VH-VL binders against Jasmonate-induced protein homolog. Designs and how they scored, part 23

Target 1, 185 residues: Jasmonate-induced protein homolog, of Atriplex canescens (Fourwing saltbush) (Calligonum canescens) (p42764)
Amino acid sequence: MASTQAMGMTEQQKKSVDEMVEKATNMGVNVQAQNSAVVSMINQTNVSMTFNENHNWSGSVVGTGYPKSIPTKQSRQFIHQGDAKDGSQGAVVYYGSNANGEPCGWLLAWCAPTNVTPTKPNRVYVDCGAQSKFDTISWDTIKAKLDVGPATTNFTDVDTETTIAAGVTSTGSFASVGAAFGLST
Below, E stands for the ipSAE of ESMFold2; O stands for the ipSAE of OpenDDE; V2 stands for 0.75 times the mean of E and O plus 0.25 times the DockQ between their complexes.

## First folded at step 13 (VH-VL; framework fv_iluzanebart)

Design j6 (from g2 with heavy chain A30T S102T; at its last look DockQ between E and O 0.51; V2 from the best seeds 0.72)
Fold by ESMFold2, look of step 13:
Structure j6 (fold): chain C 185 residues (1-185), chain A 123 residues (1-123), chain B 107 residues (1-107)
Amino acid sequence: as target 1 above (185 residues)
Amino acid sequence: EVQLVQSGAEVKKPGESLKISCKGSGYSFTSYWIGWVRQMPGKGLEWMGWIYPGDSDTRYSPSFQGQVTISADKSISTAYLQWSSLKASDTAMYFCARHYGTFGTYSYGMDVWGQGTLVTVSS
Amino acid sequence: EIVMTQSPATLSVSPGERATLSCRASQSVSSNLAWFQQKPGQAPRLLIYGASTRATGIPARFSGSGSGTEFTLTISSLQPEDFAVYYCQQYNNWPYTFGQGTKVDIK
């Protein structure tokens, strides 16, 4: 029996990630970003999301820092300046709620090497779920997963019905990271 | 020597349950994704999903989500692929594979494979 | 989902000749492409990753090229042990997907 296969990202997730990558690209071009990740995130949940935590393996945020909140159905951006050797490698965690009002978290990690090569590609890792999942994060574990991650991925947490999708691409001298934080409803 | 050794061939009837295994040795089992690939008779390869045994983070291809369970027992360095109710269309060869890679100049991809487990589901 | 399309389906060549296998992605996968060899009754064997980087222990007669949507595997002087099915696989997007395979047959 032939089975109808579902896509990994839904068409809506793919569109949202592509739009966020485009927003990141436009911002990076406008500010002439160099050796950095320009990150654009959209909140597709029903409540405002708040910044919880970041981690840096290489590089650091610049300018006005990480957005403190992302209002529902809106996007926010930041620039993460890379180190000379290893580029921009970092993660952020935002908190919000699912459709039932339960506290939830969304984690986005990225790797944007100074020089992209076939053995040092752009990468992303995503996770989401109950807020308690993020009380104690092993950043070494996240890094190990990120180091073998794809350029585009998604994850849905069945228990909380939360979902996240992200993608990264290069534009000349910087990487554009787009992410969609959402509900699988 | 890095090695993945799978459980033996299975002949089952529709509706029966099954759990096949993949035991890793010669490397840090909990530090790498391990995944499953299906090959239906006369067909190509299909990636089913993978698990990170260190924290049981499990990711499925959409076509297999809800159809199988991927799990691991890190105390015995073993990953599992499991069906609660087999169908005739589950007849296939199933491979496990380690997903290796680092940020540096090391190799990347499904570099070590198990020998395969043939599952035959027929009346 | 990224569809990987291989051509030709079957390639008949003699030992010592050059074999050229093609793989096309439905959208760009950058250089995140691997090639595998599979012989009957055996597990797949990783040949190439990053579109053009040979895996450890793979003979120099295997080479890969391409980027974006078009990729090629070349076997410069085909040996008797090279008669097998070859699969391309993208790892740019989750879920990972394989091409349908190219069978390299003896002429």
Scores: ipSAE 0.738, ipTM 0.885, lowest interface PAE 1.5, mean pLDDT 91
Fold by OpenDDE, look of step 13:
Structure j6 (fold): chain C 185 residues (1-185), chain A 123 residues (1-123), chain B 107 residues (1-107)
Amino acid sequence: as target 1 above (185 residues)
Amino acid sequence: EVQLVQSGAEVKKPGESLKISCKGSGYSFTSYWIGWVRQMPGKGLEWMGWIYPGDSDTRYSPSFQGQVTISADKSISTAYLQWSSLKASDTAMYFCARHYGTFGTYSYGMDVWGQGTLVTVSS
Amino acid sequence: EIVMTQSPATLSVSPGERATLSCRASQSVSSNLAWFQQKPGQAPRLLIYGASTRATGIPARFSGSGSGTEFTLTISSLQPEDFAVYYCQQYNNWPYTFGQGTKVDIK
């Protein structure tokens, strides 16, 4: 059940995350979201990823909602509208498979405060691994870890050889979140 | 009182295994990351990684991935750092530290530290 | 990983004088920067977080400033107990890297 992080973010992951952040930024400008998180995710695995579940601590998804699927080598975006007090805080889980066809999951959590300050920064938390790892998620635990999460992070599950990277940055009145779901092989 | 108490100094030979401990008290041990920091003799601080005792989520610094194992036993509020095969270069002081933070306060405050465990590896 | 570079390596200051320590990040870490003090034979102590917020119990003579890539720790009037090694740490990007430290010794 426990996961072990392997390597730091590679240059390739960084590039992917930056590109997703840029996509999110561009999307956010167009929709003029307030106190929201605009999230762009790229699937770098070899198969399509499917939406499994989400959790809202503050705010909710708007528009067309969470992408139902993320095709291989493609990216999808969504807007999570924050509330006036606590901003946008949410998480999403997608299912897919690793290189061996083993069912796997990827979890992205984000925190985009209404007013970013040194004591209330943007945060992300990421996790991935065997799909069974996400059968029963303690969202309180995820929140606790998210609350002390960095602005840029990555994780590699050595057992399934899956990886995930994410970054968040402030862009005007919203936060741009970029994530890359991938394989470590 | 919130405190972290580490196990005593260790003197080992190369090739030996070692497991040192860090016991927390005075707070919810399972609710906060606990990290390990290495300090070689006369050198600076090096982030090794941390573990969330509540679910044993473990994240390593790249430099220490595969070099050590971080674990925890939440039943006794104890975190561990272990080596399967020590090297002379592992000689250092090792600190554990609580990472305290909540939304609206501060994010990554290493506010409570253990007293350190000196590990000496020599032939 | 983000490389944190502190300067100077050693700072010699007389008691009562101002000490200014610098910390540079290889890339922006926003305000996610902490300062630690370590005395010989002791564990590090958190001084500043969020680049400029004093931790609980830290004297007012300690102050932090900066954002992005340049940060400064200032000790307005150095006290005898302030002679120590000081480390900066970024916690913007995993892993949370430390600077190499600045030793503040007596002039």
Scores: ipSAE 0.846, ipTM 0.930, lowest interface PAE 0.6, mean pLDDT 93
ESMFold2 (binder alone), look of step 13: mean pLDDT 89; pTM 0.903

## First folded at step 14 (VH-VL; framework fv_iluzanebart)

Design m1 (at its last look DockQ between E and O 0.05; V2 from the best seeds 0.00; counts 0 for: pae E 5.0 > 2, placed apart)
Fold by OpenDDE, look of step 14:
Parts: structure tokens; C-alpha cells; sequence
Structure m1 (fold): chain C 185 residues (1-185), chain A 120 residues (1-120), chain B 107 residues (1-107)
């Protein structure tokens, strides 16, 4: 597989992520629970995306849970309630298809500590590619990568021509996570 | 003042279709989830589902999935609950309610309810 | 789904007395628990959310406590207008399930 972790986010990706971060922020304006992450995801592919699985290192999704689907060119949101000690740490995987109809997957992982410090910053990790890539996920590996991840990141899978970008920021009451699931073509 | 106003009582026969409405005012309708709750005669409250008018994200209770359709028109601050084919067992009071805090809080504002009676 | 169980089914209390209502969840719902009051012919009214936060306009005599699987609604001094049916609801997990209700009537 020819995959490349992009060192720089495109202007379009940045714009999309920023918009999702803003949407998450607006969605969570009344969130009183500390240590939570509000996540907003936009599907920029040409077909609907479907929820596959999630993983919790700290906290859990609340309310209506994870969106079962993300329609094309639409966004969906959820709230992940963290715990007092370790904050909100989780991941979610959605399945869809690339431009050629090939089954693909997109993975978003986030870390929103209770108290953001230089040694405990907000982090995201993203991945995408052929759906088979996500048949068996090593969550320990994902966690290891997340633990050294930046607050903003993107990834492009060259083989499937899929891409993903994400960012996380703190609002003072909760963390806002924005993600854009897309195609590189 | 924040309020939800529902459409009037309905008397229908089995097999008929029905669409009732819930109109919000006094707040940003598109920014808060709207839920529907069923209360059969003399019974308790049953959560049916939610819709986020801003993007029409809709979540159904498994018990009501495929039984009803929840929709919204944010341009007129209105949510809808509809049946394609009513049954006698659909006879109940139906409430719409706004979720406090948008996504993960209790229902803080309620409509007055719409009584639906289905009988031959 | 999470099953919410309220007890007792009926609670008879005299005006001015303390009323204690219980709500149990089949699994942890954290603090995502609400209490509602419903009077005959009326829509439910939100009393408490987040297990212990009073909604706007709710008198101080109403208080909620608990977390996880055990919750309590307390009316410190029952007023005539407090005789009604009370429901608990969890909104921690989809679907948002209600308890079967507790009827508070006059002793």
C-alpha cells in the first residue's frame, strides 16, 4: 500500500476542518459537562458513509450515539463524554467508497485531556484506505500513534485516492473536534 | 418566549396516512434537537426519536424505526411526525419537545400534545 | 436498551411532608438523568436534568441526586400543586428511555 502522511494540510482541507470545529463548538455551547469532546464530521465523498465501529480509551459517547450514517456532502455530530482524570479519548471508523466504487474506510481518533497542558495537549490521529485495512484494528497501535499526534493532521491514501483531515481545539468547557472525510481526486 | 406549538387533534381510520406538526418559536429552531414522545391512553411516556433540524439528522428508537417518519423544515421552524398507514394501536397523545443543551440534555420545552385517535 | 425502574408505583404523602422517589437504571447512565412532572391533561415538565440540576423556574423544594444506576428525586415539603406523576429518563444511551412513573397522591 502506498500511503503518505501529509506534512501539510491543503487550504481546502483546512477550511473544511475549521468549519467543522466551528460547528462542533456551536453544537456544544450548552455543554456543561467538562472533559467532553464534541465531534463534527463532514462527508465530502460522493456516497453515504456508514458507521462501522468505535473504541474508547477514556469516556464514552452519550445521547444518540454515533451517527449511523453520514450522507454525502453532509455533516453529523456526536458528543463523547470524557472522565475527570483522562478526559475524552476515543476513535470512530466509517465505511464508504472511493470514486471508483471501491470499499474504503476512514478512521478518526482524538485525545482531549481534562486539562490541556504542554505535556497533555489536544491530539488527533487519522487514517483512511481500503476497507480491508480496517478489518482488524490494533487499537494499541492507534493509541500509540495518537499519543504523539498533533492537534491538526491529515492523511492521504494514494492507492484508493481517499483523504482525511482533522483538528481539535479547546473552548474552555469542552474540546471541539472537526473532521473531513474525502477523496483526493 | 420559547415555545412549541403542535397541530390539532386528529380522528382517523385504520389505513389512513397522517402527518402532524410541531412549530417552534422564540429560539434558533435549527440548533436544537426535537424529540417525539408517545403516550398511549393511561400509560407512560415513550421516546420515539429525535431530529436535528439544522441538517435533518434523524435518530429513531428501535421500537419506532420503520413505523413512523420524523422530518423537519427549518425554514418554517417546524418538525413533523407522520404515518403512512395508521393502526388502531397508534391511538395516543404525541408530544414534541426540545432538548436542552442541543444534543445531550433533557427535554426542557414541550408542545401541548396532539391527540391521535384511530378507530373504525 | 436501558431499562428504567421507578419505585414506588404510588406514593401517598400528606401536604408539607417529604417525598422521596427512586429511579434505577439497568446499567450506568452516568449523570445523564432527567426528572419530569406530569399533571393530568398536561405535557410533562422538566424538573431536573444532569441528575441534580434544577431546570429554570423549578422551586428549590425539588432536588435530584445520584449517579450511575441509582437516582432519587426529593420534594422536601410537598405542596398541593405537586401531586402528579413523576418520570425519570436517561439520555445517556440511545434510545432515551423513561421509567414507568411514580404517582404522588394525597395521603
Amino acid sequence: as target 1 above (185 residues)
Amino acid sequence: EVQLVQSGAEVKKPGESLKISCKGSGYSFASYWIGWVRQMPGKGLEWMGLIYPGDSDTRYSPSFQGQVTISADKSISTAYLQWSSLKASDTAMYFCARHYGSFSYGMDVWGQGTLVTVSS
Amino acid sequence: EIVMTQSPATLSVSPGERATLSCRASQSVSYNLAWFQQKPGQAPRLLIYGASTRATGIPARFSGSGSGTEFTLTISSLQPEDFAVYYCQQYNNWPYTFGQGTKVDIK
Scores: ipSAE 0.112, ipTM 0.748, lowest interface PAE 3.1, mean pLDDT 91
Fold by ESMFold2, look of step 14:
Structure m1 (fold): chain C 185 residues (1-185), chain A 120 residues (1-120), chain B 107 residues (1-107)
Amino acid sequence: as target 1 above (185 residues)
Amino acid sequence: EVQLVQSGAEVKKPGESLKISCKGSGYSFASYWIGWVRQMPGKGLEWMGLIYPGDSDTRYSPSFQGQVTISADKSISTAYLQWSSLKASDTAMYFCARHYGSFSYGMDVWGQGTLVTVSS
Amino acid sequence: EIVMTQSPATLSVSPGERATLSCRASQSVSYNLAWFQQKPGQAPRLLIYGASTRATGIPARFSGSGSGTEFTLTISSLQPEDFAVYYCQQYNNWPYTFGQGTKVDIK
């Protein structure tokens, strides 16, 4: 049964993403972030999520790095410092389980250009599903999708009943990325 | 020159299946999202969904989920829009468009359109 | 989904006149807004992307402005070939959405 999904955030997803964007914004203001993506992720599943991998097209994580876990119903944050030319462009994958205890993954990718312009906007890409989907990731493919993608999106995998939503916006000298990792329960 | 060329007009009866095509040329077809847009007679434009032909990642507007199938065959640089059982309300012009992100964001290259007429 | 609202529905103008078309988004779309021109029986033609950048080959009389939720397309000196329907489209959020169109008629 191939997984296909309609786009369009639910009211709960929109609320969760907005809250995570606000949390990222507050963190970025407090630390006076510049040329960075400040990322806030909430785990709306029933089990703790664990960090699997990251990818960098531009920039790198700073400070304490990527959260190694995101406890159920909690949020975690990181700052990805952009380079001078291409800003912050990266991705993370977290693993967890669906309602049936089956291994699943959630992928969040972002593009936060050094300077947002009409032709260089902030963008996000999301994916989720069975953990095996993430065994062999083509980062070139993810980058190509990200480069033409929106600033706010979601995806639901009907086979595993997992869902993910994310949004990015600019705040002063940094981008605020909010993401909700969840179940379509 | 980047082009999208669509299959010709179709006249069908309710209940029949249909698969229309959109062939890309002049660029790396597998590397760009291809979207479909419906325009019912005398009405505006409606975005239906899109596919990334490189891995067949397919995403639908909620209004069209379950109503059509979007697919692609990257080996022949072709995207498809398909109905399993046409209805009279499917009568419309259907456009494919490329979502190119370099210096032309949004839907920068359009096919010429395929008129689908469904009538008894 | 983001609702795009265009006004007016129909705009009657004389050749040489300035035409101003409005597009409002139900939530911020940053600069991720495009304008299209469509004549009967033809595919839409991209006029403006990024709210204000003219697409290749578009005459200078077309200009776009705005960001966030409010956007404007201006045709500074309307030509006979400009009588068409104009659509705005946001591409900030999937699903992408179009306005309902503004028909520009000859007066």
Scores: ipSAE 0.273, ipTM 0.740, lowest interface PAE 5.0, mean pLDDT 89
ESMFold2 (binder alone), look of step 14: mean pLDDT 91; pTM 0.922

Design m2 (at its last look DockQ between E and O 0.69; V2 from the best seeds 0.00; counts 0 for: pae E 2.5 > 2)
Fold by ESMFold2, look of step 14:
Structure m2 (fold): chain C 185 residues (1-185), chain A 121 residues (1-121), chain B 107 residues (1-107)
Amino acid sequence: as target 1 above (185 residues)
Amino acid sequence: EVQLVQSGAEVKKPGESLKISCKGSGYSFASYWIGWVRQMPGKGLEWMGLIYPGDSDTRYSPSFQGQVTISADKSISTAYLQWSSLKASDTAMYFCARHYGSFYSYGMDVWGQGTLVTVSS
Amino acid sequence: EIVMTQSPATLSVSPGERATLSCRASQSVSYNLAWFQQKPGQAPRLLIYGASTRATGIPARFSGSGSGTEFTLTISSLQPEDFAVYYCQQYNNWPYTFGQGTKVDIK
């Protein structure tokens, strides 16, 4: 009975993700990013979001690190520097609340090779829901899902009425990752 | 030896329910997405959706959302495709396929043998 | 969703000759393109992924090329066992989508 999620972003999600990809691209061009993922996230919820945790399969964040918070209706960015062989592969989790004030989480994972090749595509995976869903993350599970993932995706958690959408594209020198953390209400 | 073995052919009437199965062996079943593909008589292939059996994370192609249920029982390494009320237009061959991926490779590399579903008055 | 269009619908080729199959995507799928072979009454068989990488156990006579929106499968010296229907499939976006197929038939 638990089969209610259809694939594909809404028109509004697509616009938001495209804006975040463009913002990431502009940042990456400005700082002349190389071999990295430039990540831009917008908080479309009614409260500030706080950074909870990250994971690295390849590469690491540079500069001032992950944004500690993302104020409501604002975006924040970071740069994740890849390694020479496997590029940038990582994940972040942000916490916030749904419309009812219930604690929730949003997970974004990405795979951004040094360049896109026949065997090294850009990929994303997303998840959201009750904050407790993120108490015990199996990073092996997230990686397995990410490794088959598409370049754009979304997810809506019907119980908490939270939603997330993300996309990744290559500029040739770096990958631009855009994500929208939101509510389905 | 990685294998997916599907349940046998079905002949049904419109309005009946049906649940077909896909049992995996020779690999860590819970750790790979399993997808379903429909092939209507004389037609091409349609990807219906997929499930991650480890946590039952399930995603549907828009054409199939609300039309079928994809589920899995990882304790017996089995995925399912289910209809609550069959239509004649559900007559088709149904395949399950493992969706293998790594940073360096991809493939729907292992397929079940197919389950023919015939729905007629 | 991304529409995959194959041409020709049918390709008549003699054994030992070259077969060239085309696949076009309605938008860029980068290299996220696979080719499958299917014979009557059988499941599809993965031939090529990443546009050009042969799957395990696939003979060298099968080769793939292309990126973005235009892709080609070539069978350099067609063998009797190669007469089948061939499908391209993109995996850049969910839902994954297949082309309508190209039947490779005996001339």
Scores: ipSAE 0.539, ipTM 0.830, lowest interface PAE 2.5, mean pLDDT 90
Fold by OpenDDE, look of step 14:
Structure m2 (fold): chain C 185 residues (1-185), chain A 121 residues (1-121), chain B 107 residues (1-107)
Amino acid sequence: as target 1 above (185 residues)
Amino acid sequence: EVQLVQSGAEVKKPGESLKISCKGSGYSFASYWIGWVRQMPGKGLEWMGLIYPGDSDTRYSPSFQGQVTISADKSISTAYLQWSSLKASDTAMYFCARHYGSFYSYGMDVWGQGTLVTVSS
Amino acid sequence: EIVMTQSPATLSVSPGERATLSCRASQSVSYNLAWFQQKPGQAPRLLIYGASTRATGIPARFSGSGSGTEFTLTISSLQPEDFAVYYCQQYNNWPYTFGQGTKVDIK
């Protein structure tokens, strides 16, 4: 399905992503994770977001699993344990609503290699929009897009006026992923 | 052979609409991002945005958001760049390029030959 | 957006000599840095990606180095066909951005 977009992270989005990366980093230190991604997500919409689905290319979630919900204006965290060869590679989708009450979805995908090198960088891919956009997800397509993704990115869906921003950084033992799910209005 | 072939040079007047094309061959067109790059006369390269032909996922650089429309028709392995109303300042060479990426590699590795767009009264 | 700054604007070098081109990013781009070559009337050609990896078919005389905010493209022994404009590009953040280019001409 076609999507019309604007890139360019706002200063506010950058701040939010940096704060989430920091939260992820702090959490990672406490759990002493190895070859993992610690993910922190903040819901900046006006309603709670609900977990829909996830996908694993490499690794799996540990602990209590994916947060079932992210309350409005709150953040939640999870740990995705990577494997020794390909590190942590996964995606998660949450459902919510835009400012008009229209059902919407937010997708976060990440790639955190076991060892970051010039040819194996950290990557993120993000998407958001009408909930129907995520009814049937081609994970092969998402992976293809993720493989071109930068370490820091954002996306705004102009039709639903939803937005998402994310960043990934390495700490040596694990990767910290920060994401902000929001509205463009 | 993997290649991108762009449509021919255009000479237009301000206010006119225009749609130029970029056709891919030699690979799975739908499975790779196609981006557009502007190069004004005697100037450097400007990244405009990209589209994933498989599902038409389109991302614009902020500088070009609302200024142009990027689209694709995967059935004929073609990407498009279009203007609703041209300005003299749109005069430039426009390149399309494949954005290749994998777990181990990256690159805008295949480029079209470019389309020269001239807008003048 | 991340601003890429190249230096010098023009580099005059004799055939067979070493050419060194610099590229600076306004913020860290890790290793997500590419170099392109463009000759007059032609499309750009990818030379280096990942700051230091040569693209397929690129001669060994081309090499890239650096990380974070400082990067260098080196041509160990300039050949006649190497006189062109060279651009660096970061792909760590969207939108991708190019440097303003360095023209390598004959001394």
Scores: ipSAE 0.819, ipTM 0.923, lowest interface PAE 0.7, mean pLDDT 94
ESMFold2 (binder alone), look of step 14: mean pLDDT 91; pTM 0.924

Design m3 (at its last look DockQ between E and O 0.79; V2 from the best seeds 0.74)
Fold by OpenDDE, look of step 14:
Structure m3 (fold): chain C 185 residues (1-185), chain A 121 residues (1-121), chain B 107 residues (1-107)
Amino acid sequence: as target 1 above (185 residues)
Amino acid sequence: EVQLVQSGAEVKKPGESLKISCKGSGYSFASYWIGWVRQMPGKGLEWMGLIYPGDSDTRYSPSFQGQVTISADKSISTAYLQWSSLKASDTAMYFCARHYGSFTSYGMDVWGQGTLVTVSS
Amino acid sequence: EIVMTQSPATLSVSPGERATLSCRASQSVSYNLAWFQQKPGQAPRLLIYGASTRATGIPARFSGSGSGTEFTLTISSLQPEDFAVYYCQQYNNWPYTFGQGTKVDIK
């Protein structure tokens, strides 16, 4: 049950996350909803990823909803509209496989407060690894971890050789979330 | 009262294994990250990594990945830091600290008293 | 990782005087900056988080300011118990990183 992994975003991961944040920002230019998070995710694995589940602590997805799949080497976006009090707080899980064909999962969680202040910052939490890790998710645990999460983070699962990186930035009107789902090989 | 109590000082030789402990009390131990910090003699603080005792989610700083093992036993509110084979360069003070977090606050607000590890031939 | 640089390395101040400590980040850390105090033979103690919020029980003479890449810790009137080493820490990015510390000693 223990997970032994490393942190420390590579330059490539930083670049990918920044590009996704930029893509999210550009998409958000036409967003009419307030207190929203625009999320852009790139699949850097060799196979398509499939949506598994999501959770909402505050707000909900709008428009066409969560992308059902993220093709290999492509990115997809969605908008999560937050509420006036607690902003946008949610999570999404996608399934795929690692380089060896082993079933794996990637989890992205974000917190974008309505008003970012020194004591209410943007936060992200990420996780990845064997798909079985995500069979039964304790969302209370994820929320607890998210509440102490940084604005930029990454995680590499050594056993499955999967990796994930994410960042969140405020534009003044909405939050831009960028994420890169990948393999460490 | 919220507190972290660490195990006593250790004197070891190179090549020996070691496991030190950090026990929490006064709060829900399983619900907060516990981090480890190294301080070599006369030097500054180095963040090593952290563990979430509730599910043993563990994240290592790149500098310490593969060098140490962080673990926890939530049933006795204890976190551990261990080495399989100590080096002289591992001589340092080691602190555990709670990473407190809420929607409106954050900080390494509670620290253990430290465990001095001396490795010499 | 984000590199935190503190200045000066040593600050000599007389009791009752104002002490100003600086901390610089290699990239923006927004407001996710903390200050710690460490006395000889003791564990660090959290002073400030969120760049400017005093932790519980911290005297009003301690104040933090700044955002992005430049931060300052100010002790308005140095007390005898304030002579110690002070560390800044960013928690905007994992891994968290500390500055190398500023020693505040008696002038």
Scores: ipSAE 0.778, ipTM 0.914, lowest interface PAE 0.8, mean pLDDT 94
Fold by ESMFold2, look of step 14:
Structure m3 (fold): chain C 185 residues (1-185), chain A 121 residues (1-121), chain B 107 residues (1-107)
Amino acid sequence: as target 1 above (185 residues)
Amino acid sequence: EVQLVQSGAEVKKPGESLKISCKGSGYSFASYWIGWVRQMPGKGLEWMGLIYPGDSDTRYSPSFQGQVTISADKSISTAYLQWSSLKASDTAMYFCARHYGSFTSYGMDVWGQGTLVTVSS
Amino acid sequence: EIVMTQSPATLSVSPGERATLSCRASQSVSYNLAWFQQKPGQAPRLLIYGASTRATGIPARFSGSGSGTEFTLTISSLQPEDFAVYYCQQYNNWPYTFGQGTKVDIK
């Protein structure tokens, strides 16, 4: 039954994702980002989250890299610089715990083409659940799922009561990605 | 040739269970999302949800969560839509469709022929 | 969920005429808009995706335009086989949603 929950953000998730997109937009404008995904993530769980891994299909992180931790109820940002042809396409996994103290993971994947066109949209894919779900990730599988992904989405894992929501929008010369890592209860 | 072939029409009574099928051929079935679409008599199209058969990752439209079960058996290239207890309001045509996507393209490009489900006392 | 509204509900035209169908989204869907054709007793057929890109095998008389909230399907010279119901569908957000359809009838 895990990973079978209904689609559609709650009002709280929509508010949180919109706030994170706004933070990403403000950062991108301030640093004059170009051909990149500016990603802002908020930790809405009760413990600090720790960076586990990333994957790149196109582009790479710049600056100080991926935040090594995201303190509870705080947000952190990074910039993923796209390549000239395929823009920024990548994923990150953060680890934390659910309300019962069980180890859990949150996965955010994005596709931010150099220019959004009728055939090259912004996309996101999200997943969360028990930390063991992320021990062996098939990145080809994640890419196949991302390639059908919408511009905004969420997922709730009923077994761990974890949830994640994300959205992406174009902002001038870059894409703003906002994500909320949280608990469904 | 890429095809989706659905099981035949069903005539049922309220309270009965039902499982209809959608068999894919001519492509790597496990590697594409399969979705289900309902069309009530004289009405438009409603997207019900989808499944990734490779790992059974399943996502439901809110209107259908808890009302139906979407599943797949990748070993026989088949997706399923099932009800534990049918209602008269479940009378509709049900389509499966492959959801194709890549970095540069998209589409619900291949559809099954439809399965008519009639639920009446 | 995003509401898709089509107009007109019914369009009566003769073969050889130009048909113009409209679709409006309740919020921006960028270019993430598809058009489908459905004939009685058949599955929908993908015509257009990305608002303006013809799917494989779709004749050039079908064209789409628009972005954001306003979209148009144009059939430049209707053929007898084009009399059907046409649906627009957004795929910017899950769940995907369809318009209520425009029936193109023979005048």
Scores: ipSAE 0.672, ipTM 0.873, lowest interface PAE 1.8, mean pLDDT 92
ESMFold2 (binder alone), look of step 14: mean pLDDT 91; pTM 0.925

